VH-VL binders against a2ajx4r71to235. Designs and how they scored, part 14

Target 1, 165 residues: a2ajx4r71to235
Amino acid sequence: GRCNFEDRLCSMTEDQTLQPGWTRRSGIISNSPPFWDHNGNISAHFLALVSRVDSISSNLRSRIFLPTNDQQVCQITFYNFSSNQNGKLIAGLQTLCGDPIEHLWQKTEILQSRWERNVITVQSSQQFQVIFQAQMLATHGQEEVIAIDDISFSSGCLPADVCQT

## First folded at step 5 (VH-VL)

Design c19 (framework fv_tislelizumab)
Fold by ESMFold2-Fast, scan of step 5:
Structure c19 (fold): chain C 165 residues (1-165), chain A 116 residues (1-116), chain B 107 residues (1-107)
Amino acid sequence: as target 1 above (165 residues)
Amino acid sequence: QVQLQESGPGLVKPSETLSLTCTVSGGSISSYWVHWIRQPPGKGLEWIGVIFYSGYTYYNPSLKSRVTISKDTSKNQVSLKLSSVTAADTAVYYCARDSYYGMDVWGQGTTVTVSS
Amino acid sequence: DIVMTQSPDSLAVSLGERATINCKSSQSVSSYVAWYQQKPGQPPKLLINDASTRESGVPDRFSGSGYGTDFTLTISSLQAEDVAVYYCQQYYSYPYTFGQGTKLEIK
């Protein structure tokens, strides 16, 4: 299972924010990059955090996963597109409510022209959530963006929640 | 077949503004984005900037304070303006189309000489 | 800025022989490298995009490879019409940057 953000049927959740946080976008309705998804499709949807005049931050959370084992690797695959001069996107793990996020991957200020595929291997002795933490400071100029798409979890990432109602 | 053609003055005086036009035929500038690239005599290629079909732009930081790229959809044209020119701006200037799969169609280039 | 460095600066190869041009980026650019051929008095011509995807109409003797920071353009059997300057270019992030060029000549 992966979150492709086409129909908002993804199991990811957003932490509360006072400003509009992550927004579903496509190339045809965007005034700033990316103007396509990672396959060059201008009509496909992705998730974007957009900043211009105000600082903005938001966290996107996965479902809870069981502790990892050495029999099947737990890998997170996702695409990122960052177009900002004062921002960062962090992918990490959080074990309990309020625990510090363990940073596994990051992308700081960069003006990407293309999506980048990322693969992160996870090892945790405790139940965990995957967190995508994004932040951009206020800028004077064109809109700045942090976007993600097509998040998937390998078979070694075992859900802690029941699969059915 | 899509074609791009650059035009503008061949000679520009120091401190003036260079203005170039890229005219597109055989396709619409609303369907792709256009780059400007230059090449000084006997040297390599330098990327100047890009304009997307939306009008959004990116510029080379080395030129950002002096460069403006704009488009006129009704004329199917993309324009480059470079202010406060010096002899270092002497080059062949190219426009090139990008439809996601690289810059696959280039104009023939227009030579610009900056001299008094 | 991402710096693209080509090697060698110039290369002389006999007709029918293999020519290899290397390109190194100062940081990872994934697969987002293009190769261009430029003949005197002409604009650059796109040969390869996405590191290894050959453009339509480009002869099979041209091939590209690489990922991350190390990229290679290979001409398996040099023909007379291949004499040109070759440029690599990254389009992973802005500003786009080109290598300094490799001049390919007949030995």
Scores: ipSAE 0.693, ipTM 0.862, lowest interface PAE 1.2, mean pLDDT 87

Design c20 (framework fv_tislelizumab)
Fold by ESMFold2-Fast, scan of step 5:
Structure c20 (fold): chain C 165 residues (1-165), chain A 116 residues (1-116), chain B 107 residues (1-107)
Amino acid sequence: as target 1 above (165 residues)
Amino acid sequence: QVQLQESGPGLVKPSETLSLTCTVSGGSISDYWVHWIRQPPGKGLEWIGVIYYSGYTYYNPSLKSRVTISKDTSKNQVSLKLSSVTAADTAVYYCARDSYYGMDVWGQGTTVTVSS
Amino acid sequence: DIVMTQSPDSLAVSLGERATINCKSSQSVSSYVAWYQQKPGQPPKLLINDASTRESGVPDRFSGSGYGTDFTLTISSLQAEDVAVYYCQQYYSYPYTFGQGTKLEIK
């Protein structure tokens, strides 16, 4: 379903092999942009990875999906807001547990002023997970951010129970 | 309704600091963000920088080393300081508010001439 | 920095006819483009935001369209008071950048 991060991580999981860092933020308590969610609401929540002086990285992982078919398109919709001078956000696919992430979309260093809606069409002959991989290298001490909001999967993205071995 | 008004010296000498004030009436600078934009004679618009309601600022990289934008919420004012001015800084300077949906209210502009 | 390029630099259109102004960004800016009208001696006036959303009080003859890198401002039936310079502006990322302007005159 649609994941707007108002309650929890919305069935997304952080990759335990990387340093945890995603936090729920709202505009009302933020020290740096974004000061609103993707609808301009200062009290609504989004997920943010925040860097000050240290390098930080974290993966956010979806449920496992079945191979795609040609009857219904599998699309991933999400909003991103990046406010950093040395960061990178990648949206990609992992087809087997432990396989390299295939990059489908990325946003490198950028000082966004607005949230951006992104739609990624997925075609995979194998089971897959969607991975949001974020990294920010050591910074100049001012707060830098990579933020995500409202992740949703279309009806063509069919849930599966197990990771392929 | 909200109105913005720029004020400051119309003539500034080369190497001095240009200081402008944007005074807001009919609303609070705590409810929106304020941009500074300039327009040299006969030319187009150049974005200078912004200050958010929180006090966070971004400056145009071309001007960053010389620009400071600050606010005084008790006076409902936003100020722009531009150091080490040259003739290239001669322009009409505007302040404009932004409430997420674009710069919908602009001041009338104040003309600044850099001349000895 | 994102460069905004307008075409044409100047445009002469007969009263009552359609005027079209184009704006191209060097990189995708999603829908975050605003259009401004500026008359001599006046500040810019916001006409359109979010590529196609008309500001309150702006006549319905003004419309905007586009997404990504290509944007258009259309005035469906030019009136005398529409003589002005028109600017497009991206507000997707900092620094904000403006097009060079299009001067619109009555033929």
Scores: ipSAE 0.704, ipTM 0.860, lowest interface PAE 1.0, mean pLDDT 87

Design c21 (framework fv_tislelizumab)
Fold by ESMFold2-Fast, scan of step 5:
Structure c21 (fold): chain C 165 residues (1-165), chain A 116 residues (1-116), chain B 107 residues (1-107)
Amino acid sequence: as target 1 above (165 residues)
Amino acid sequence: QVQLQESGPGLVKPSETLSLTCTVSGGSISNYWVHWIRQPPGKGLEWIGVIYYSGYTYYNPSLKSRVTISKDTSKNQVSLKLSSVTAADTAVYYCARDSYYGMDVWGQGTTVTVSS
Amino acid sequence: DIVMTQSPDSLAVSLGERATINCKSSQSVSSYVAWYQQKPGQPPKLLINDASTRESGVPDRFSGSGYGTDFTLTISSLQAEDVAVYYCQQYYSYPYTFGQGTKLEIK
């Protein structure tokens, strides 16, 4: 499904943090870029991780998906906007609770002026979650941002039941 | 319709600070970004920096510590200061608005010559 | 910094013929490329934004295409008033960068 963050986190979950984590923002309420969503709409919402003085890190997790197959392509599409000098956004897979995240895509420190559309093809022989991992190290100056919007999963990404212990 | 107009001294001495003003009419600088671009004689375009309607600024690293862009919303003006000028700073200086869809409105440009 | 490289540096085309100008970026800029026309003594004029979106008031003969690192500006039937220098520009990330320009003249 498509997730534009207008109402909720679209069944995405956030790992616990000691700092404010991912928050919903729009251009109207933002004091730092981006001042619009990926369509240029100042009132539409996106998800942002914001750092000013302290280091911040947060993971955003999808629901669990079934193993992929060669007949149906599983693709994740999302938009990113990074405006930071000491940050990193990673999109990856995690197959078991506590397993290392397999990095499929990343964006390091960059001062974007526009949103970027990204498409990642996923292949996994095991059940998996898609993870967006963001980190910004302590900085001294203006607010720094990592933002995402409009996450969608193609029809080849088949939902699974929740992980059972 | 929105119009932008640059103004400032036509001649600046080496080592001094260049100060230019971009005056906006027909719209508010609170509703868009304003960029500064320059063009040395017979050469191409060089991006200097931008100021968002929020006041956030980004400057070309090649000009780094020498550039300051600021705005005065009450006067509907954006200013550019470039310190420690040399002959390499001789150019036509333009301001341009950006409302997300590109730099669609440009000023006429103001010529700055750095010479003793 | 992202480097924008245009080809050719200059181009002579006969009236009514097609003119094609290419622009390459040193790394992906998505679709965030604008094309500008500059006539002597005038400021640049935005022709195309978002690689292929023609600005209001720009003649239909101007078109843009491309994504990622390779972009093209096409003038389908050159007219005398099209004599100018054309610049591509990326606005994906800061600092914004321009191509070196392509001088278009009548053959």
Scores: ipSAE 0.641, ipTM 0.846, lowest interface PAE 1.4, mean pLDDT 86

Design c22 (framework fv_tislelizumab)
Fold by ESMFold2-Fast, scan of step 5:
Structure c22 (fold): chain C 165 residues (1-165), chain A 116 residues (1-116), chain B 107 residues (1-107)
Amino acid sequence: as target 1 above (165 residues)
Amino acid sequence: QVQLQESGPGLVKPSETLSLTCTVSGGSISGYWVHWIRQPPGKGLEWIGVIYYSGYTYYNPSLKSRVTISKDTSKNQVSLKLSSVTAADTAVYYCARDSYYGMDVWGQGTTVTVSS
Amino acid sequence: DIVMTQSPDSLAVSLGERATINCKSSQSVSSYVAWYQQKPGQPPKLLINDASTRESGVPDRFSGSGYGTDFTLTISSLQAEDVAVYYCQQYYSYPYTFGQGTKLEIK
C-alpha cells in the first residue's frame, strides 16, 4: 500500500493526544516550510506535526504486518521534511503494544530546505507495526515542523488480515 | 527576463547598520523566495539568509543576531539589514532568487566596504 | 553546519581534455547539491541543480553526479570559455554552505 495523504490518513492511526497531532497540509495553506510536497507541488498534501511555543509529540502507526520472509523484501519508502531545533522523527517497528520501538531510522534537530526520500528494509520474525514517532521538545517563536509524505510498503510487507497459510 | 539588482551605500562605518536593497524587474517577487549571499575580497561564498514568498525567514546562525531580511511586494524589493558592522563584513553582496530549482538568477552584486 | 570540501583547490587542463572537480559533504545531503561557475567580476552562474540536472542553456559538456556525501562536476572537453572558479553548494538544510572553490585554468 501507498499513502500520499491527499484524501485522509490512508489507514494510518494516531495515538491519543491532548494537543492537535498530525495535520494534513499543502503549500498553499502553510505559514512555514514546507511550501510544497516532495514533488514541488504547492497544491499537493502532506502530513505535518506543527509546534510554535510548546512541546508536542505524536505517534503514527501502520496496519499490522505478518512476519517477513526472504522470498520478497519488505521495504518502507517515505519522504520526510523536518524544520526544528529540538525535535526528532523516528521510524521503527513495534511487535507488541508496550514493547520498545526498534529504531530503524531517525532525523533530529535539522532545518531542511527540501524533502528527503528514505527506504528502510524490515526484517521481523514476529507480527509488527511500523511506527513514525515525532517529538518537538522546545520552540523559539517561529513555527517548527516535522512532515511526512508518500509512505509506501513494498509487496513483501504482507498485511496481517491477508494470511497465506 | 527576470533580473535582480542590488543597491546600497558602498561605504559603511564600523558599528553602523548596513542597509541593502534588491530590486526585481521583469517579473513580480510574489512567487519567489530570495537569498542573500556575500563574498569577501578574494574569498569564497557565504550564505546570509532567505525570505520566502510568505515572509518566513531563515538566517545563517553566525549572523542571526545582526541580520534582518524583509520584503516589500508593492515595490518589488527585498531588503537586507546587517547591524554592528566590522571590517569582516566587507564583501560583495548578492541577492539571488529561488524557484525551487536552485538559485538560478543572481544580481550583479554590490560592493560594501566597512571603513572609517 | 554541513561543511562542503572541494578538491582540488586548482587545476590546469588542456583544451579538449576532461576536467573533474570533486565535492564532499560532512553529512549526507541527499541529491541537493548545486554547481556554480564564477568568472572574474561576475556573479555566480548556476550550472547544475539536484546533483545532475543541467540548467537551461548550459552546454552538454557539463555534467554532475553523486548522492549522499560525494559529488562530481565533469567538463568532458574543456573550452577556453570554461576558465573560471567553480563552487559546489548544498541546499539540503540551513544554513546553506558552499565549497571553498576550485580554480580551473588552461594548461
Scores: ipSAE 0.716, ipTM 0.864, lowest interface PAE 1.1, mean pLDDT 87

Design c23 (framework fv_tislelizumab)
Fold by ESMFold2-Fast, scan of step 5:
Structure c23 (fold): chain C 165 residues (1-165), chain A 116 residues (1-116), chain B 107 residues (1-107)
Amino acid sequence: as target 1 above (165 residues)
Amino acid sequence: QVQLQESGPGLVKPSETLSLTCTVSGGTFSSYWVHWIRQPPGKGLEWIGVIYYSGYTYYNPSLKSRVTISKDTSKNQVSLKLSSVTAADTAVYYCARDSYYGMDVWGQGTTVTVSS
Amino acid sequence: DIVMTQSPDSLAVSLGERATINCKSSQSVSSYVAWYQQKPGQPPKLLINDASTRESGVPDRFSGSGYGTDFTLTISSLQAEDVAVYYCQQYYSYPYTFGQGTKLEIK
C-alpha cells in the first residue's frame, strides 16, 4: 500500500527510487526471519533483500543534503536485521561532487534474531547523499536476509536540491 | 495457563539417536517459537536450537550436524533428535516457548543419561 | 559466538540488603538480554527481558539495567525465597548464549 515503508522512503527522497532487489515484506508474507518489525508487529512492513540460490546486491540512496555544521547535529537513525553467513550491509556517504563512498557503519556475516536501532552522526563539508549498500553471496540452503526499516534524519540534516561548487 | 512437558527415554546408549518430544497444553505451538536448551549435571545452560511457527529452524553450530528440530501442530508437539550421542550429551533437556518477549514458559525438564 | 560473562560467580547477601549481579557481553547485544532465576530441581524462570522489562508477576524488588555490553540485575531488598542461581542470556544473535551463572545465598 501507499502508506507503507517503501512509500515513506520514496516520499522522503522524491528524486530517488528503490534499487532492484529490495522488496517490501512483513511477518505475514515472509518465508524467513524477520517475522515482525522492530516493535514485534507481524503486520508492519520493512524492506528486505533476500538471497537463496543466486548472489544479490542492491543499494538505497537518500535525498541530497546540505553540508553539515557544528550548530545543529545531523544524525541518521535506522533499524537493521541481518541474517546471513556471507553478506554485508554498509551505510555511508557519497558527495555529489565526485568523491568515493565514505563508510560510516557496517554489519557483516551475522545471524540476528532481533532488529537493532542504529544512530550515526554525519559530518560533511560537501553536499551528500546517504547510501545503504547490501550484498550477499549465493547459498543453496535456507533464505538469507538483509532488512532495513524506519530510516529517519534529524533536524540537523538539511535538504538540498543540487550539487554546489 | 500454557504448560510445556518434555518426554523421552531416560537412558540412551552411546552412538544412538536421542529423541525427545515437547507437548503443549492450554495453548498451541502454531503461535510461538520453541527453543531447546540443555543443562549438564552441575553445569550451566546451553542453547540447542529453535523452530519458528513457520517451521524455519536454526541450530547451535556446535550441534548442527547432529540435531534436527521438527513440529507437528496437529498434535501440539515439537520434537528434538540428536544423533551419535556420547557421554557429553548427558543433561537435563528443556523446551521453552518464545512469543518475542523472551522464553517465558519452560517445561519441567527431562533427564537424559548416555551410558552403556 | 557472543560470550556472556557474569560476576561474581557467587555472593552472599544479608536479608533486606541489596544484591547486584553483573553480566558482560563480548560484543554489543543492544538491549537484548534476559535474566533467569533457577532454584534446585526447577527449570529457569524468566525475570527480566529487554534488559530492563520486568515479567508479569515478578516482584518489584527485581530490576534490570544496561545496554550494549554491560548489564546489571539488582535485588533491592533480599528475601529468603530469592536464594537461587541467576543467569543472563543474550538473544541478539544466534546462537543464543548464557552467562555461567551467579549463585546467590543468604549470609
Scores: ipSAE 0.708, ipTM 0.851, lowest interface PAE 1.1, mean pLDDT 85

Design c24 (framework fv_tislelizumab)
Fold by ESMFold2-Fast, scan of step 5:
Structure c24 (fold): chain C 165 residues (1-165), chain A 116 residues (1-116), chain B 107 residues (1-107)
Amino acid sequence: as target 1 above (165 residues)
Amino acid sequence: QVQLQESGPGLVKPSETLSLTCTVSGGSISSYWVHWIRQPPGKGLEWIGVIYYSGYTYYNPSLKSRVTISKDTSKNQVSLKLSSVTAADTAVYYCARDRYYGMDVWGQGTTVTVSS
Amino acid sequence: DIVMTQSPDSLAVSLGERATINCKSSQSVSSYVAWYQQKPGQPPKLLINDASTRESGVPDRFSGSGYGTDFTLTISSLQAEDVAVYYCQQYYSYPYTFGQGTKLEIK
């Protein structure tokens, strides 16, 4: 299960509990970095959250996964590109609808020049979702960005049907 | 093939503004990004800043208050301005192109001496 | 800023012998390290990008390796024309930073 955002959000969805903000972009139509995907392709798409006059927060959620076990490794691979002085991107895990997000990875206040590949190993005794949480405070000056691309889940990440509210 | 060539005054007085131009031939500055790098006599390399084909810029924080990089796509030129120069700004100044895979083409460099 | 530290500052190697130059970053830069060769009076020449990818036209005796914070440039069999100063550079995040340089001489 790889999500490369070329046609749509793949299996990822914007969080209904926060304001939508993620936009599909490519290097050709971008006014600020990144001007390419992680392979240097200016025509390929990625998801970006762009700074605004007012602060912005937005989440991107995976499908629900079954509990992990010691015999099956669930790994999440994704690329990030952050170019901001007032923002953060968190990759986290939520075990039940409404539970606090457990932070597994973060990147804050960095001016990246290149995409970075990240691998997170997930262990959970309960059903879970992977959440990418982005926040940028109000900015002055040039546009700032938080971008993600090519989210994939290893074979040990087994889909589940539902997380009920 | 792409070539980059720096040009400028060579000698600048302290407190004045240094202005350099990088002229690109064999390609368009709209197809890549251009960096400015400098090297003081007998010392190492210092990155100054970059301008993307879109016009977006990043500057070294140590120089940000004094540096402006701009481009003129019609002339295929990238310019560097450095204000309030001192003897510490004496260096060979290079421009270099970047197409994502590193700075693969550099100009020959132009020597700038800051002296009264 | 990310600090790039090279070792050694200078080394002398006999013709045909292996030369190794190390580069450490103060924090992880993934694989985003380039190596440059600079001869007197010339601009730097890109040898290696993405830690290990050799540039077109660069002799096979040059190789790069590393990831994260530790990087190495190796010249497997030193030739006379390899006498130069070598610089590592990270391009993971702005500002870009270079190592202090390693001067390579023939023994």
Scores: ipSAE 0.711, ipTM 0.861, lowest interface PAE 1.0, mean pLDDT 87

Design c25 (framework fv_tislelizumab)
Fold by ESMFold2-Fast, scan of step 5:
Structure c25 (fold): chain C 165 residues (1-165), chain A 116 residues (1-116), chain B 107 residues (1-107)
Amino acid sequence: as target 1 above (165 residues)
Amino acid sequence: QVQLQESGPGLVKPSETLSLTCTVSGGSISSYWVHWIRQPPGKGLEWIGVIYYSGYTYYNPSLKSRVTISKDTSKNQVSLKLSSVTAADTAVYYCARDLYYGMDVWGQGTTVTVSS
Amino acid sequence: DIVMTQSPDSLAVSLGERATINCKSSQSVSSYVAWYQQKPGQPPKLLINDASTRESGVPDRFSGSGYGTDFTLTISSLQAEDVAVYYCQQYYSYPYTFGQGTKLEIK
C-alpha cells in the first residue's frame, strides 16, 4: 500500500510522547519549509515533527509484516525532508519477538531544500514493524523540522496479525 | 514574461553597507523564491541566500552575520543588504527566481566595486 | 557544506565532436543538480535541472545524467555558439553550492 497522509496517519501509529508528536502539515499552513509536498503541491499534506523549546522525539510505526523471503522482495519507499541542525530521522525494523530496533537508514543534521525519495530493501527472518524514529534537541532560534511523506510498501511486504515466537 | 532587474550603487566604500534591489516584472514575488548569487571578477558563482514567498530566509553561513534579504510585496521587490564590506565583496550581483525546479530566470547582474 | 567539483577545469573540443563535463558532489544530492551556461558579460543560463531535464528552448545536443554523487553534462556535437563556461550546482541542501566551472573552447 501507499500512505500519503492526506486524511490522517493512514494505518501508521505513534508511540506515546510527552508532548505533541507528528502532525499533518501542508505548504499553505506551514511557517517554515517545506512549503510543498514532494510533487510541488502546496495544498497536499505531509507528516512533520517540528522543533520545540524542549527536546522532542517520536516514533511512527507500520503494521506488522510477515518474515521476508527471497522470492518476494519487500521494499519500503518514502520521501523525507529534514531541515535541522540538531536532529535525526531513522528508519528501521523492530521485531515483535524481540525489542532492539535495527537501523536501516538515517538522516542527521541537514538543511534540505527538496524532498528526497528513499527505497529500503527489507530482510527479516521474524515478524517485524517498520519504525520511523525522529529526534530533535531543544531549539532556541529557528524552527526546525523533520518531515516524511508518501510511505509505501511493495507487494513482497506481506501483512501479519500476530507475532510468532 | 517574467523579468528580474538588479539595481544599486556601483561603488561602495570599505566598512559600509551595500544595498541592492531586485525588481520583478511580469510576475509576483509571492509566487516563487528569490535567490541572490554573486560572482567576483574572473571567478565562479557564490550563492548568498534565498527568500521564500512566505518571507522565510536562509543565508550562506560564510555571510550570515553580514547579510539580510527582505521583500516588499507591494513594490514587487527583493532587497539585499550586506554590511561591513571589504574588497572581497567586489563582484557582479545577480538575483534569480526559483519555481521548485531550479533558478530559471536571472537578472542581468549589477556590478559592485568596493573601493575608497 | 556540500562541495561540487568539476572536471576538467578547461576543455578544447573540435566542432562536431562530443564534449563531456563531469561534476562530483562530496555527498549524495539525489538528482538535485542543475547545469548552467555562462557566456562573457551575460548571466548564467539554466540548461538542465533535476540532473537530466532539459530546459525549454535548449538544443537536444545538450543532455545531463547522474544521480547521487556523480553527474555528467554532454554536448553530443559541439557548435561554435557552445563556447562558454559551464557550472554544475546542487540544490539538495543549504547552502547551495556551485562547481568551480569548466571553460569549453574550440580545438
Scores: ipSAE 0.656, ipTM 0.846, lowest interface PAE 1.3, mean pLDDT 87

Design c26 (framework fv_tislelizumab)
Fold by ESMFold2-Fast, scan of step 5:
Structure c26 (fold): chain C 165 residues (1-165), chain A 116 residues (1-116), chain B 107 residues (1-107)
Amino acid sequence: as target 1 above (165 residues)
Amino acid sequence: QVQLQESGPGLVKPSETLSLTCTVSGGSISSYWVHWIRQPPGKGLEWIGVIYYSGYTYYNPSLKSRVTISKDTSKNQVSLKLSSVTAADTAVYYCARDYYSGMDVWGQGTTVTVSS
Amino acid sequence: DIVMTQSPDSLAVSLGERATINCKSSQSVSSYVAWYQQKPGQPPKLLINDASTRESGVPDRFSGSGYGTDFTLTISSLQAEDVAVYYCQQYYSYPYTFGQGTKLEIK
């Protein structure tokens, strides 16, 4: 399904940590860019990780998907907006709960002025989850941001029930 | 419709601070963001920086230590200050508005010469 | 910083003929490229934004195309009033950067 973060986090989940990471934001309540969603709407919502005095990292996790096959193409489409000097956004796959994340896409240390649309084709012989992992080093100056909007999965990304270690 | 007009001294001495004002008419500076761009004689365009409606600023790293952009909403004005000027800062200075799709309205430009 | 490189530096085209100006970015800028026209003694005028969207009031002989790192501005049938310097500009990331300019002249 398509997730535009206008109401909640959709079907995405955040890994539990002592400090919350990802936050729903809009242009009208933002202290730093982006001041609009990917369509230029200042009132529409997106998901953002914002820098803090201490380093911060957080994972945003999709539902579990079945193994892919060549008859059914699985593609992930999403928009990113990164405005940071010491940060990283990774999109990847985790095939079993606790396995290392296989990095498929990344964006590091960039001050974007516009949202960018990304399309990733997934091939996996195992059940998998899509992980968006964001990290930012401690910041004592201007607020830095990593933002995501409008995540969608093509028809070839078939839901599965349970992930096992 | 919206118009922008730059103003300031045409001559500035080396080591002094250049101060320019961009006056907006026909619209509010609270509805868009404003860029400063300069063009040395016979050369191309150089982006200086931007101020958003919120007051948030970004400066070209090549100029960041010397540049300050600010706004006065009550006067509908955006200001540029450039400290420690040299002959290399001689240029026509433009302000331009941005509304999501690029810089669509520009001032006529004001010429600044840095000489003793 | 993202470097924008235009080609050619100067171009002479006969009236009524097609003029093509190229712009390359040192890294992907998606579709976030604008084209400006500047005549002597005047400020730059926005012609094209988002690589291919023509600004209101700009004649339809002007068109833009491209994505990623390669962009093109085309004037399908050159008119005398089109003599100017043309600049491409990326607004994908800060600092914003311009190409060096292409001077268009009548042959």
Scores: ipSAE 0.716, ipTM 0.868, lowest interface PAE 0.9, mean pLDDT 87

Design c27 (framework fv_tislelizumab)
Fold by ESMFold2-Fast, scan of step 5:
Structure c27 (fold): chain C 165 residues (1-165), chain A 116 residues (1-116), chain B 107 residues (1-107)
Amino acid sequence: as target 1 above (165 residues)
Amino acid sequence: QVQLQESGPGLVKPSETLSLTCTVSGGSISSYWVHWIRQPPGKGLEWIGVIYYSGYTYYNPSLKSRVTISKDTSKNQVSLKLSSVTAADTAVYYCARESYYGMDVWGQGTTVTVSS
Amino acid sequence: DIVMTQSPDSLAVSLGERATINCKSSQSVSSYVAWYQQKPGQPPKLLINDASTRESGVPDRFSGSGYGTDFTLTISSLQAEDVAVYYCQQYYSYPYTFGQGTKLEIK
């Protein structure tokens, strides 16, 4: 389904173990853009990775999905707002548990003024997870942000319960 | 209904600081973000910077070392300061509000001439 | 910076005929393009936002289209009051950038 982060991290799990990474944010509690969600609502929530005096990175993982088929397209739709000068957001897939992440989409070093809706088509002969991987180098000035919201998976993205390895 | 009105000195001398004020009526500056844009004689539009309702600012990198945008919510005003001016800063200066739908309301513009 | 390039620089169109102005961005700006009309001695007036959304009060002869890097403003039937300079602008990322302008005149 659709994950809009209004309550918690939804069905997504954070891969980060040492430092907190992705956090729920809204416009009214933000020190830096975005000051609204992708619908212009200052009170609605999104997920943000915020710059620190130390470098920070975090992975946000979807549930495991079955291999894609030829009958229905598996598409990931999400909104992104990146406001940073030394950060990177990657959306990719990891086939089998522990494999390297295949990068399907990325955004680096950009000062957005608007949320952008992104649609990624997935084709995989293996079970996979969708990974949102974000990193930002240490920042000592104004707060920098990588934000995502409203992640959804089309009907061709079929849930699975088991990693192959 | 919402109106923006720029005011400034008209003439400013080289090396001085240009100070402009944008006064908002019919709405609150706390409900949107305000941009400054300029247009040199016979040329196109150049974006200067923005201030969000929170007070957060972004400036055009080409002007960042010389530009400060600030706001006074009690007076419903946004101000632009541009230091160390030269003849290249001669332009009509506009303030414009941006809401969810873009920069839909602009001031009339104020002409600034940098001359000795 | 994202560079916005308009074509043509100037255009003469007969009253009642179609005028088309093009705008290209140096990199994708999604749908975050606005079109402005500027008449002599006046500030720019927003006509179209989000590439294709017409502003309230703007005549329906004005339309916008495009996504990514290629955008178009169309005036389906030119009226005398449409004589102006037209600017495209991206508001996807900072700094905001404008096209160089297209001067529209009656033939």
Scores: ipSAE 0.663, ipTM 0.857, lowest interface PAE 1.6, mean pLDDT 87

